# VH-VL binders against Vacuolar sorting protein 39 (VPS39): the designs that were tried, part 20

Target 1, 267 residues: Vacuolar sorting protein 39 (VPS39), of Arabidopsis thaliana (Mouse-ear cress) (q8l5y0r16to282)
Amino acid sequence: PARIDAVESYGSKLFAGCYDGSLRIYSPPESSASDPSELHQETYVLEKTVAGFSKKPIVAMEVLASRELLLSLSESIAFHGLPNLETVAVITKAKGANAYSWDDRRGFLCFSRQKRVCVFKHDGGGGFVEVRDYGVPDTVKSISWCGENICLGIKKEYVILNTANGTLSEVFPSGRVAPPLVISLPSGELILGKENIGVFVDQNGKLLQTERICWSEAPTSIVIQNPYAIALLPRRVEVRLLRSPYPLIQTIVLQNIRRLVKSNNAV
Below, E stands for the ipSAE of ESMFold2; O stands for the ipSAE of OpenDDE; V2 stands for 0.75 times the mean of E and O plus 0.25 times the DockQ between their complexes.

## First folded at step 7 (VH-VL)

Design c13 (from zi12 with heavy chain S59K Y100S S108Y L110W; framework fv_zilovertamab)
Fold by ESMFold2-Fast, scan of step 7:
Structure c13 (fold): chain C 267 residues (1-267), chain A 126 residues (1-126), chain B 107 residues (1-107)
Amino acid sequence: as target 1 above (267 residues)
Amino acid sequence: QVQLQESGPGLVKPSQTLSLTCTVSGYSFTDYWIHWVRQAPGQGLEWMGSIDPSDSYTKYNQKFKDRLTISKDTSKNQVVLTMTNMDPVDTATYYCARDSTYSYDWGYGWYYFDYWGHGTLVTVSS
Amino acid sequence: DIVMTQTPLSLPVTPGEPASISCRASQSISSYLAWYQQKPGQAPRLLIYDASNRATGIPPRFSGSGYGTDFTLTINNIESEDAAYYFCQQYDSYPYTFGEGTKVEIK
């Protein structure tokens, strides 16, 4: 059973989270001692299968390199120590969570579950402690840290959740056709999807610049792979430079194949 | 064919509540958002708020949020604007307008107004 | 809020001449801009949407252009029936905002 729902890099290795709940670890070819013309295509080899890593599909993963932890979203949110994958923590309150965001600098986790947004903090060693729990008006479809605040895509709009007082501030409508997309930038600023455009906003939801990323159609997923922004459109993938005027670099046409895309919450 | 018609009182006293109704016909009521826009005599257009009749999801201009409510009655194909604590500065012609976009129109022409009601003048005075 | 600034506010024009109205947004709105015509005592009528597309039934003498922050409505070979107020509207973000309007007067 090799259906892969999440992929993440750890050193030279690849971690693959599978639909059957297993974690598969792939290693690069043992020797790269070959002519450049001989190295036509790299093939990773399955090194290890961790059966029973989760009881449900692993839908997202993120390597937290500075903390030597693997974060996974499956039946709940779990943290495993690297490199041995020993269980460090399982966030019981995250059972049934559908989206998360990690703030590596502060060690803060936020996630959404059943019209709630919960915040946990890494306690500097072995565990995670609940900080806050906020009510929201409906199911969150996309979530990201934006500095000290949290940006949410809910129903047909974007809102900024102020973590100090729990207030929600409206940003703008997300459009009707595509799901809301909240994309975090290293600066703590955001790209928000609206139909066929990507809009740059600050931590309070205010516009940062007049220029926008213009996709040829409304994307259902956007990932940032610096210096590129990569969008999944209905029958293609568009790769654009993440600098004005955001030129199109590559288009990949897809026919009846929807490949899984790295989680928008994994940075 | 497609028609929007506003109705309600032409005169409201200061501090009273305004209730206006927009009745639509000629299309599927739940398929398009409805907006409310007003225009003070001799002045420009001001967007007030909108509703999705399929689920009652609303958006309001923050200027009116504390006193404006937009609701719907699907059995009558009606959208209702309710505004509390009316003031003489609220004297205006009130229009309802249909959002131009149906679902699955990817990246093209949503949230502009393709059909407007005739408008109803509301005068606020003692 | 996005502020929409129209120039000129009043535009007297002779039949057969071209007329040009400018609309500037305080922030980029991509192409999410519409133009409306309003005659005295009537509701606004959609002329142009997505900055440059003519609405159904609108004569070809009306055209729109622009992207980002600067937009123009052009009326070529103006007719007496074109005497009206013209408004631009952005629908990029809430609250939706309109320009202050331009009164086109036939001389």
Scores: ipSAE 0.000, ipTM 0.435, lowest interface PAE 14.6, mean pLDDT 83

Design c14 (framework fv_zilovertamab)
Fold by ESMFold2-Fast, scan of step 7:
Structure c14 (fold): chain C 267 residues (1-267), chain A 125 residues (1-125), chain B 107 residues (1-107)
Amino acid sequence: as target 1 above (267 residues)
Amino acid sequence: QVQLQESGPGLVKPSQTLSLTCTVSGYSFTDYWIHWVRQAPGQGLEWMGSIDPSDSYTRYNQKFKDRLTISKDTSKNQVVLTMTNMDPVDTATYYCARGTEYDSWGYDLYYFDYWGHGTLVTVSS
Amino acid sequence: DIVMTQTPLSLPVTPGEPASISCRASQSISSYLAWYQQKPGQAPRLLIYDASNRATGIPPRFSGSGYGTDFTLTINNIESEDAAYYFCQQYDSYPYTFGEGTKVEIK
């Protein structure tokens, strides 16, 4: 059966990116009951399968609602028009990219491939134009826009890449147990992972506050679903409020989970 | 008794490579970061870089990144600073120092609780 | 880079007087500031960390204060052995940077 690697919400529908490279579209079933007081329908119905959407597994997707585009990361980065999924652009330079970040306000895309970080801009029409290409000293494990700059998790440290001149400024080491995690907040501020803590920094990598999020163990994945921070730990998920003192709200014990499935626009 | 001691050549010619060794004793070598700090004659202190002896992870001041390498030898409890293409402006006393993190918060924030005695390196023709 | 500015650069004091040295950061560094003492021909010695905490073995006449951008090292009843250079260091962000140093001279 279908292995789903990415999920994204589009209006009332769900998009699922599959290991076989197909895109599956699910819709809630139409109410056949005439009672308007309580309509409880939990099952989504497969409406369409777009076979051959990509040649490789679809590992990430993001709906860019204000631009009516679907971004997908597979063999490369592609943009499809919504709602019809016509191909708008394929970023050929993103072939083999392992991470990306989208800045919706400016219309900027950055991605990492091998030891390079590349920046493209949406031209407002149908296409994307290359802005810059930067060399970095090692493979990038995590990446996010932070204002005009880019925060990178490289090896065991965090650095800020200045996009105007290409210089790297070191922030602090990411720790030894878990890979670096760079998490963007809607404000443009960042949460950086270090061992079992989440550290709040501004777009220049400066600490914003003394208070931090304390996880029970070092997370391998963190997703922000305001007002919650959701972390994947060994054998469990912890849900915390994203407000001081960041209390634990829920713990979910899991088996056989490798990472959290990301959905950027799921309510 | 915690001790750090630098050793290496006191005189280097311009364009040559400097190699300094920091030997530590009196504590567990792999438990603390080692930092290198230099001081030009009559001037202030300048942080150069650091190494975690437990896994050889390094951090460098970007000013020196292309010339500076810091490595370790756990069997000898030593950290080695290597700097290429020395210039007269690199004349300074070079210190190694033990980094202590303010541990209660888990931030990677280091102040230096123990220092070596320093070694003067003069760069002249 | 964060620039650390010390004032004064030279401070002559008489034994028994209080001495104060100021350190100003070009941007906020919270409390991530240390003070070091350096006597001629010797390595620096840690006095204060986290702006106000005395290091082990440091006499109680040494105290630190401040937060954000403005910091002060105070020596309340200065002794002849306190003649030395004093340096502040920020460890808020890389690269770590030091002040220029203040020379305390005993009259």
Scores: ipSAE 0.000, ipTM 0.399, lowest interface PAE 17.8, mean pLDDT 83

Design c15 (from zi12 with heavy chain S59K Y100T T101E S103Y Y104D D105S W106S S108W; framework fv_zilovertamab)
Fold by ESMFold2-Fast, scan of step 7:
Structure c15 (fold): chain C 267 residues (1-267), chain A 126 residues (1-126), chain B 107 residues (1-107)
Amino acid sequence: as target 1 above (267 residues)
Amino acid sequence: QVQLQESGPGLVKPSQTLSLTCTVSGYSFTDYWIHWVRQAPGQGLEWMGSIDPSDSYTKYNQKFKDRLTISKDTSKNQVVLTMTNMDPVDTATYYCARDTEYYDSSGWGLYYFDYWGHGTLVTVSS
Amino acid sequence: DIVMTQTPLSLPVTPGEPASISCRASQSISSYLAWYQQKPGQAPRLLIYDASNRATGIPPRFSGSGYGTDFTLTINNIESEDAAYYFCQQYDSYPYTFGEGTKVEIK
């Protein structure tokens, strides 16, 4: 298959979501990576191709390790059981969804579709039940849970959607050059992108601190891998510590990288 | 009751463009994909392509992609097949069909054709 | 492309006897296989999906079985109204492909 749009790890294996709608599973190579005097490239071996996984490109995947589920976004949002990939649930109302966020602790899914934000809850038996459906004024570009509320990036602005009453509260403008980025922290607090800076806010959109993460350029993607914040910039990745003053730890020069993927494996 | 109905010219000259319309009724138009399948006289079925009417996303059989366009008109509940450079070998009965999603314990992604139109015969002749 | 091969291509049967049609895929398609019935001058009608599930309104004399590459459609106690062409179809991967069809003729 020519094109991979999403990658996720589960145990020792890699899952690749493809543009043709197939899911490909790769097994780890015979390891010799720890020999500092003799290095050679080893390739993950294709173990299995699931050709009928989706009718549309698989654009995002997330392993929910604590629940033994694979979440995928393609034509809709689907949950498959791990390790066998039996279908557990399909959120039919998420047909055409463009962004989602998963709250692993509560088992809550939110997603945006057209000018709507929908919330579903995992019912414990493998099914999902709709909690609520909210109207929003424009297409959502970025979305993330923030405690009990949802933070949205809409039309170069950040807003907090109050899930109890459906009200929207403006946080601040996201800037002109970079698209809005909403990044969730394990605490339920957020990092919001504004040009080349990351701003820390609480679950109600209130400023947590005056110190900022300052990237060298506006990032298009940010992944949190405690204790690091990893940002995809034009032609490079910057790794910074999530501790004031957020020093640059590493710069990785890249060619042909499209986006960053969060991993549950440390190495 | 679910109904699909094809309409269009019964005769097309070689090198001309074919336009066929599939009109649907009895269900929500944007909830199901529509496919085009053709059958040459005395031959088997051949899948041509499909469209998701909710966002106009299309899939084409590679052998037709340079000639085939599938589009929709939501206000009329219609899917339109357009094929350029018609040739006598394109003579066939053209069907539109609706797929459905079946969820079961064996997995999601089961897209079979649960309803078909009656078909429309297109003859390509000078 | 996945090639679907049907056997036999012609099947004469006597009313009341069972009929079996085989469909073979050139590569594994799991259970992503459907069977359709087509009478002369009519559109195909869905009989079986996901290899073994009967479609709504299909009488219980029709059954499907198989997984991977080898599939069978069985018609128990065949009736005169079952004279038709029968096609298998894979929907495991694009492009969707059909078998050549089996003509069931009542003697």
Scores: ipSAE 0.000, ipTM 0.464, lowest interface PAE 13.4, mean pLDDT 83

Design c16 (framework fv_zilovertamab)
Fold by ESMFold2-Fast, scan of step 7:
Structure c16 (fold): chain C 267 residues (1-267), chain A 123 residues (1-123), chain B 107 residues (1-107)
Amino acid sequence: as target 1 above (267 residues)
Amino acid sequence: QVQLQESGPGLVKPSQTLSLTCTVSGYSFTDYWIHWVRQAPGQGLEWMGSIDPSDSYTRYNQKFKDRLTISKDTSKNQVVLTMTNMDPVDTATYYCARGDYEWETGLYYFDYWGHGTLVTVSS
Amino acid sequence: DIVMTQTPLSLPVTPGEPASISCRASQSISSYLAWYQQKPGQAPRLLIYDASNRATGIPPRFSGSGYGTDFTLTINNIESEDAAYYFCQQYDSYPYTFGEGTKVEIK
């Protein structure tokens, strides 16, 4: 049995990226029409295994529905056409990339590798073209598009990278215990991690509100699944409502969980 | 024993460029951030900017936008503050100070300061 | 920018009495607050960091407390040598900012 490192939904199907580099596709079973009174638990069944999808673990995947593309992060960043999974592009410059962000509206990809932030643009179906390559002062720990700009977590601080001129603007320090976390919201606003709190900022790094999300401990991962913010703490997950005063909805005690995986299609 | 010492001109004319050097000793130069803080006569303290000598990563107070540059010379254990277009309001005592930016400790306070150097801007 | 407000700005005290200086941040800074002492003609000297930790070599009569927006520096059994300016500093967010300073005068 293969270890699954990434999950993404595509229509009614589920894509699973595996440690062995294979992509597994699951489909829901057809509804039974023989007995309408029968209770049938919906379970996904393995439809297809793509054994040669990648030679390294698939650590992240994202369905780009408006483009009919699947983005995967493995040895590099690759794009496959949907529904057939033909290879459309491989961003060779992204070999060894440690973080990425996709802007679906503009068709822009940014990723970090070493002390560089690179931007590529989808050229309308043919492939991807390099737009810009920015030097940054240290290794990027977290990255996200924020409007036309890019928010970066570098060392223990947050900065906004202006993509037009390449300048860096200071936001605030990320805290002492946990590495920086940049979390994008569908609105284009950001939640920035600072110790046990989440701070709301706009696309220029300015505070949107004084109210904050308060976690019981510093999270190592946060995913937004409207209307919830889900945070991974050292031995538990906290689910909070994404609405002031951000109340705790649920706590799940866990052992040996490493990271939460986000999907644009819930669960 | 940790020591920081500022050096540079005591007098600068308006519109000229200021260059101050902070020389450090008694510890590993690349292990700690160096900050610049100034104090106008009879006034409070103002943080100007900082540098990580291990990779030249800099942070600046946006008030000094485009006028301030902080650089380092590892072979001399020195950090250099350069500020262009000096004005009489820039008259102040300039201090360099050591900050700890160690990932596990997360220290950002200034544990050691230089003695300060008074820079007077006048014609 | 985070604004740091100190009260009082001038504090006359008699030797042996306790003295307290307050520092308020315009927004939460967790515990990222330091206190410095500055005597005339000298550089500032670190007293307290992380709101409540005494720096090396600082006498136990100095103590700090607080979290979030409200912080206090306390000097117990004040001595004549404690006459100085005292500044708080936040290092939560750039730019780092200082309070106005409090002048402690020994009567």
Scores: ipSAE 0.000, ipTM 0.397, lowest interface PAE 19.0, mean pLDDT 83

Design c2 (from zi12 with heavy chain S59R Y100S S103E S108Y; framework fv_zilovertamab; at its last look DockQ between E and O 0.01; V2 from the best seeds 0.00; counts 0 for: pae E 5.2 > 2, grease 19.7 > 18.9, placed apart)
Fold by ESMFold2-Fast, scan of step 7:
Structure c2 (fold): chain C 267 residues (1-267), chain A 126 residues (1-126), chain B 107 residues (1-107)
Amino acid sequence: as target 1 above (267 residues)
Amino acid sequence: QVQLQESGPGLVKPSQTLSLTCTVSGYSFTDYWIHWVRQAPGQGLEWMGSIDPSDSYTRYNQKFKDRLTISKDTSKNQVVLTMTNMDPVDTATYYCARDSTYEYDWGYGLYYFDYWGHGTLVTVSS
Amino acid sequence: DIVMTQTPLSLPVTPGEPASISCRASQSISSYLAWYQQKPGQAPRLLIYDASNRATGIPPRFSGSGYGTDFTLTINNIESEDAAYYFCQQYDSYPYTFGEGTKVEIK
């Protein structure tokens, strides 16, 4: 079977980005349950396969609903118009990019490539213009906008990149057993991963509270689905409530799953 | 520094049981799968099986299913390959290899081998 | 089982020239392919994973391409130190299988 690396909701449909570079579009069932309790076990059906959507695996996707655009990360970062998926823009400088973050309010894109962080701004006419290019001391593993600044998860530490002057300020050292994780909250606050804990910081990297989320093992990805934080651990997914003391709600044992994908139509 | 090291007998008699140990260092033992791959003289590589050290889940090449057992000892950071009823055709260099690292994982499970042991030659003869 | 076929099995090359090795799968494996280099008396060394991603420390003269059933390892401006066996490996499904290997010889 084909491998799916990215899933995103668009209206009632699901978009699946595949390792072979194809995009698969799934539609909800018309009617397949007679018992109301069976509606919770609905099955989406494959409507269309867009072969050749990308030459490389589609590793991330995000629907930018306010702009009617689909952002995809594969060989580079590309923007496609919705609903027809016509190519609107390809950020050629993002070839080989490994992480990105989108600021919908300002229309700003940042991405990391090798030891550089690049910022582009959406030109309201459908194009993108480069704003700035910053050097960083190590490969960026995780990245997120935090207000006007950028929080970076580098192999050995978390840093805040000041976009006005290009200076880096250390937040705290990252752990050793899993890649650093920078998770943005709707409030503009961040959750930073270290070993098996999640730490809450503000947009300047300052500690917000002494209480932490404690996972059973170091997660490799975390998805926020209010009121839950969902973490991918070795062979399992832990679901925790985003309320102190962050209790474990559910553990799901999964095989051959290494990344969690955010979806508007949860579970 | 990540290291994998095979150890065991260099000579096994026909019909006897082979036991090889893979000792790992330089990383968290339970975070990566360990695979066994062998190479007969003048031939290609053959995947034998694997173990997840976090829960002892194993996968075997069906060619070896009734003869091969892979186990672990977390206290020693070791994975053990046991194969019964050895035959001269089993003469090969045996390698242990590590599954991909989380550092390179951008999505769904990656199953290539990033680090290999140096290999240990096992000769099956009387 | 998925059969991996490499061509050529022996490839004599002159230093400075490009070299290409092909790997064909008996069924589609998408991009789930790795390339390994093995020098005499040594363990295999990862060169390329996911068909086209270069492993850490691997010189830029090595590149991989392909999708589905047809894959290529390319070595641009081959150097004498590149004399070795090269193996492709699929990890689309169990059991994992390897190609027969290609021996690259420097003239």
Scores: ipSAE 0.000, ipTM 0.370, lowest interface PAE 18.4, mean pLDDT 82
Fold by ESMFold2, look of step 8:
Structure c2 (fold): chain C 267 residues (1-267), chain A 126 residues (1-126), chain B 107 residues (1-107)
Amino acid sequence: as target 1 above (267 residues)
Amino acid sequence: QVQLQESGPGLVKPSQTLSLTCTVSGYSFTDYWIHWVRQAPGQGLEWMGSIDPSDSYTRYNQKFKDRLTISKDTSKNQVVLTMTNMDPVDTATYYCARDSTYEYDWGYGLYYFDYWGHGTLVTVSS
Amino acid sequence: DIVMTQTPLSLPVTPGEPASISCRASQSISSYLAWYQQKPGQAPRLLIYDASNRATGIPPRFSGSGYGTDFTLTINNIESEDAAYYFCQQYDSYPYTFGEGTKVEIK
């Protein structure tokens, strides 16, 4: 039994990062054997388990296809070569990191641990170079690149960290109950969570529009698959269109989410 | 230089709880995982579980998960094994061992054990 | 669980001659195998890691080889102090597992 905490796709394969520290690799079925029952057929089959991939649960993963790397958050932040999964780099300073954001265009990694935000740059080979280390007033609950700056959810507030000088600019409070949630849009603009409401801001934290996207409950995470926003709620997934009035397109039970994630992650 | 020392009772009655302590010295306590391994008389070695002293994260052999707790006391440089409901089949020499991986090294994954304690015999008998 | 099978379980040896101990894994463990020596009343001592790398301070008469499922510890020029219990350990996947051990004794 492996609880899956992270999922990514690479080519035709799916990678699943598990709580037991294993990495499981799924591939499409071979072109053989007809399955007579549609009710029992799945689209992906477990190809391989890399037991002992990490000593601790794999909390997050990201495929950096342009660089042939897999990023994982577990014991620390580590990078593995694709397709063979050899360890290329471990970011020693990221031990105990709780969140990260990758900017693929620039090859920049930012992560938070305790009351620090650190920035590393991929040097083009197998290594990473520390660029900056910033102090922040409290532990970071959510982090995302916004342009060349970094949006942080700290305590009950959103701030923009200016990477050039390290100053923090206030945006607005995140809400009374739900923790801050920062979501980057493909445009580089942001959705900032405020309870069950998503507020749209530009990369400077300025309101883009007065309309907001409203979920049934405060989401724990949101994935953007243009033109849709996909939010994970306590017991379900909501899919909404990213255009006003942000109508609900679909509600998916958690069991159905696992099936859809596998097919939607195929390239 | 690096030293690990097990301590605890040599005799435990069936159904009682065993508590063993591993005291380490000669290195920074939180830089390496600590493992517990046992060896029954006339039998091979058996890995029981491990702990990351930096944050108390634990990993257990599934065989022992219902009875085994591994904890730490950073102020004393100690790791503690607690095992409930002891049975005569649990009679063994218990070792603590240090994971070879400095937690801030390039390594990722599982590794071997570079330093071991001398072991302590625990007999479970009525 | 990965089963590690050691042969032989008992190995009488003559000083000055070579000895070999085999360790076989029930599935591939790549090179993730260590060898240990344990003398009576002493803590186990790491001899070989990653199948073939000698640990610091280990005499060159100890060598390891193998990859995948079949591994060998070789002790060249056996000395009387080499009488001990030897065991292998895989660290490819949880749970860590050990061979049954080989008792090396001087004839």
Scores: ipSAE 0.263, ipTM 0.679, lowest interface PAE 5.2, mean pLDDT 84
Fold by OpenDDE, look of step 8:
Structure c2 (fold): chain C 267 residues (1-267), chain A 126 residues (1-126), chain B 107 residues (1-107)
Amino acid sequence: as target 1 above (267 residues)
Amino acid sequence: QVQLQESGPGLVKPSQTLSLTCTVSGYSFTDYWIHWVRQAPGQGLEWMGSIDPSDSYTRYNQKFKDRLTISKDTSKNQVVLTMTNMDPVDTATYYCARDSTYEYDWGYGLYYFDYWGHGTLVTVSS
Amino acid sequence: DIVMTQTPLSLPVTPGEPASISCRASQSISSYLAWYQQKPGQAPRLLIYDASNRATGIPPRFSGSGYGTDFTLTINNIESEDAAYYFCQQYDSYPYTFGEGTKVEIK
């Protein structure tokens, strides 16, 4: 089977984007009762394979439930209708994009390509309109909406891009051992990764808390499931309470885990 | 031997523009960030800004952002500090310092200052 | 901005005795703290980095400790040559900031 490079949840189903450009859809067993009070270990089964979903490897996917769209990042950024998965839009300017962030509240897409940050807005009819194009000093490594602004990982630091005037403001160095990691919180705040530490900042890059969330190792990804932060570490998953002093709640030893995906009351 | 040396005018009149040069030697010029730090007489140290000589990427203390420009001249292994609208309060010893991290070894972040210039005193007076 | 507060500002010490300088950050800076020595008429010299690591060429009598907000520079068996100003510096967040400095004097 082809290597899975992207995972996303849609309802009870799981979408797997593969290196060969195919999309695999997995479904839970029929006997699985959705009881939120019970823990279930379920083996999902392959329901459908959509060959040729993308010409290039699928790097990332995101379900935009409010708009019944699936966003895919591959050669470019494409939008597909749900549940039929027909392509409804392709952002041609996103060719070569390496990262993106979706603002579901406002219907804005931002993405980075080389030393450019572009902003598109959903027009409500299945199309997207370009609204901004910013030049930045160096190649963007990570990108995330933070309120009306955009948080960027550029070079060796986190910066905030002011979308109103295009100015950049430095936040702090990104650390020594891991690439930048930007996590959006439901409150509108951000957690910025610095080695094994998560730092809380607002939409302007201002530090919000004196205390930081600390992991046993540098996480590769973090999923927020209030009131918990769930971090993927090299050999395990750590669950911490998203309240000071951010105590460790649970450690789950897992082997060969590559992706964490948030679903309805599940990860 | 890593060496940094500041040079420039020791006296500047109020409202005039200060220009200082930091000349580096003993290592590859583009491999390390250069910082500017000043120290008012009898006071502590104040970080002003930094530059990546490899691509002229700059970072500024917001306190100086409107007045301060840091640039480089690769052909001379020099970093230049330009600060406009000088005031007597800007009287200080100005230092250039090398960042501790080698860009090829550390992929992320700036840190402490491992080498310093001798500093140059700049007095702002009419 | 992160404020770094040093105590004491002046520290007289007898040769052979230990000296201890405190640096407190207004917020957590993890271990992103450096200590510098500055003698009169000279530039600062790096002593300690990452709160507890001695820089190259620094004598073992110098040590650093701390994490979060409270940090300490300790000079064991103080020598006459150790008379200087000592500064702490955080490099956790922009802008980088320094303590006020501590003047160590030999009695």
Scores: ipSAE 0.022, ipTM 0.616, lowest interface PAE 4.2, mean pLDDT 89
ESMFold2 (binder alone), look of step 8: mean pLDDT 89; pTM 0.906

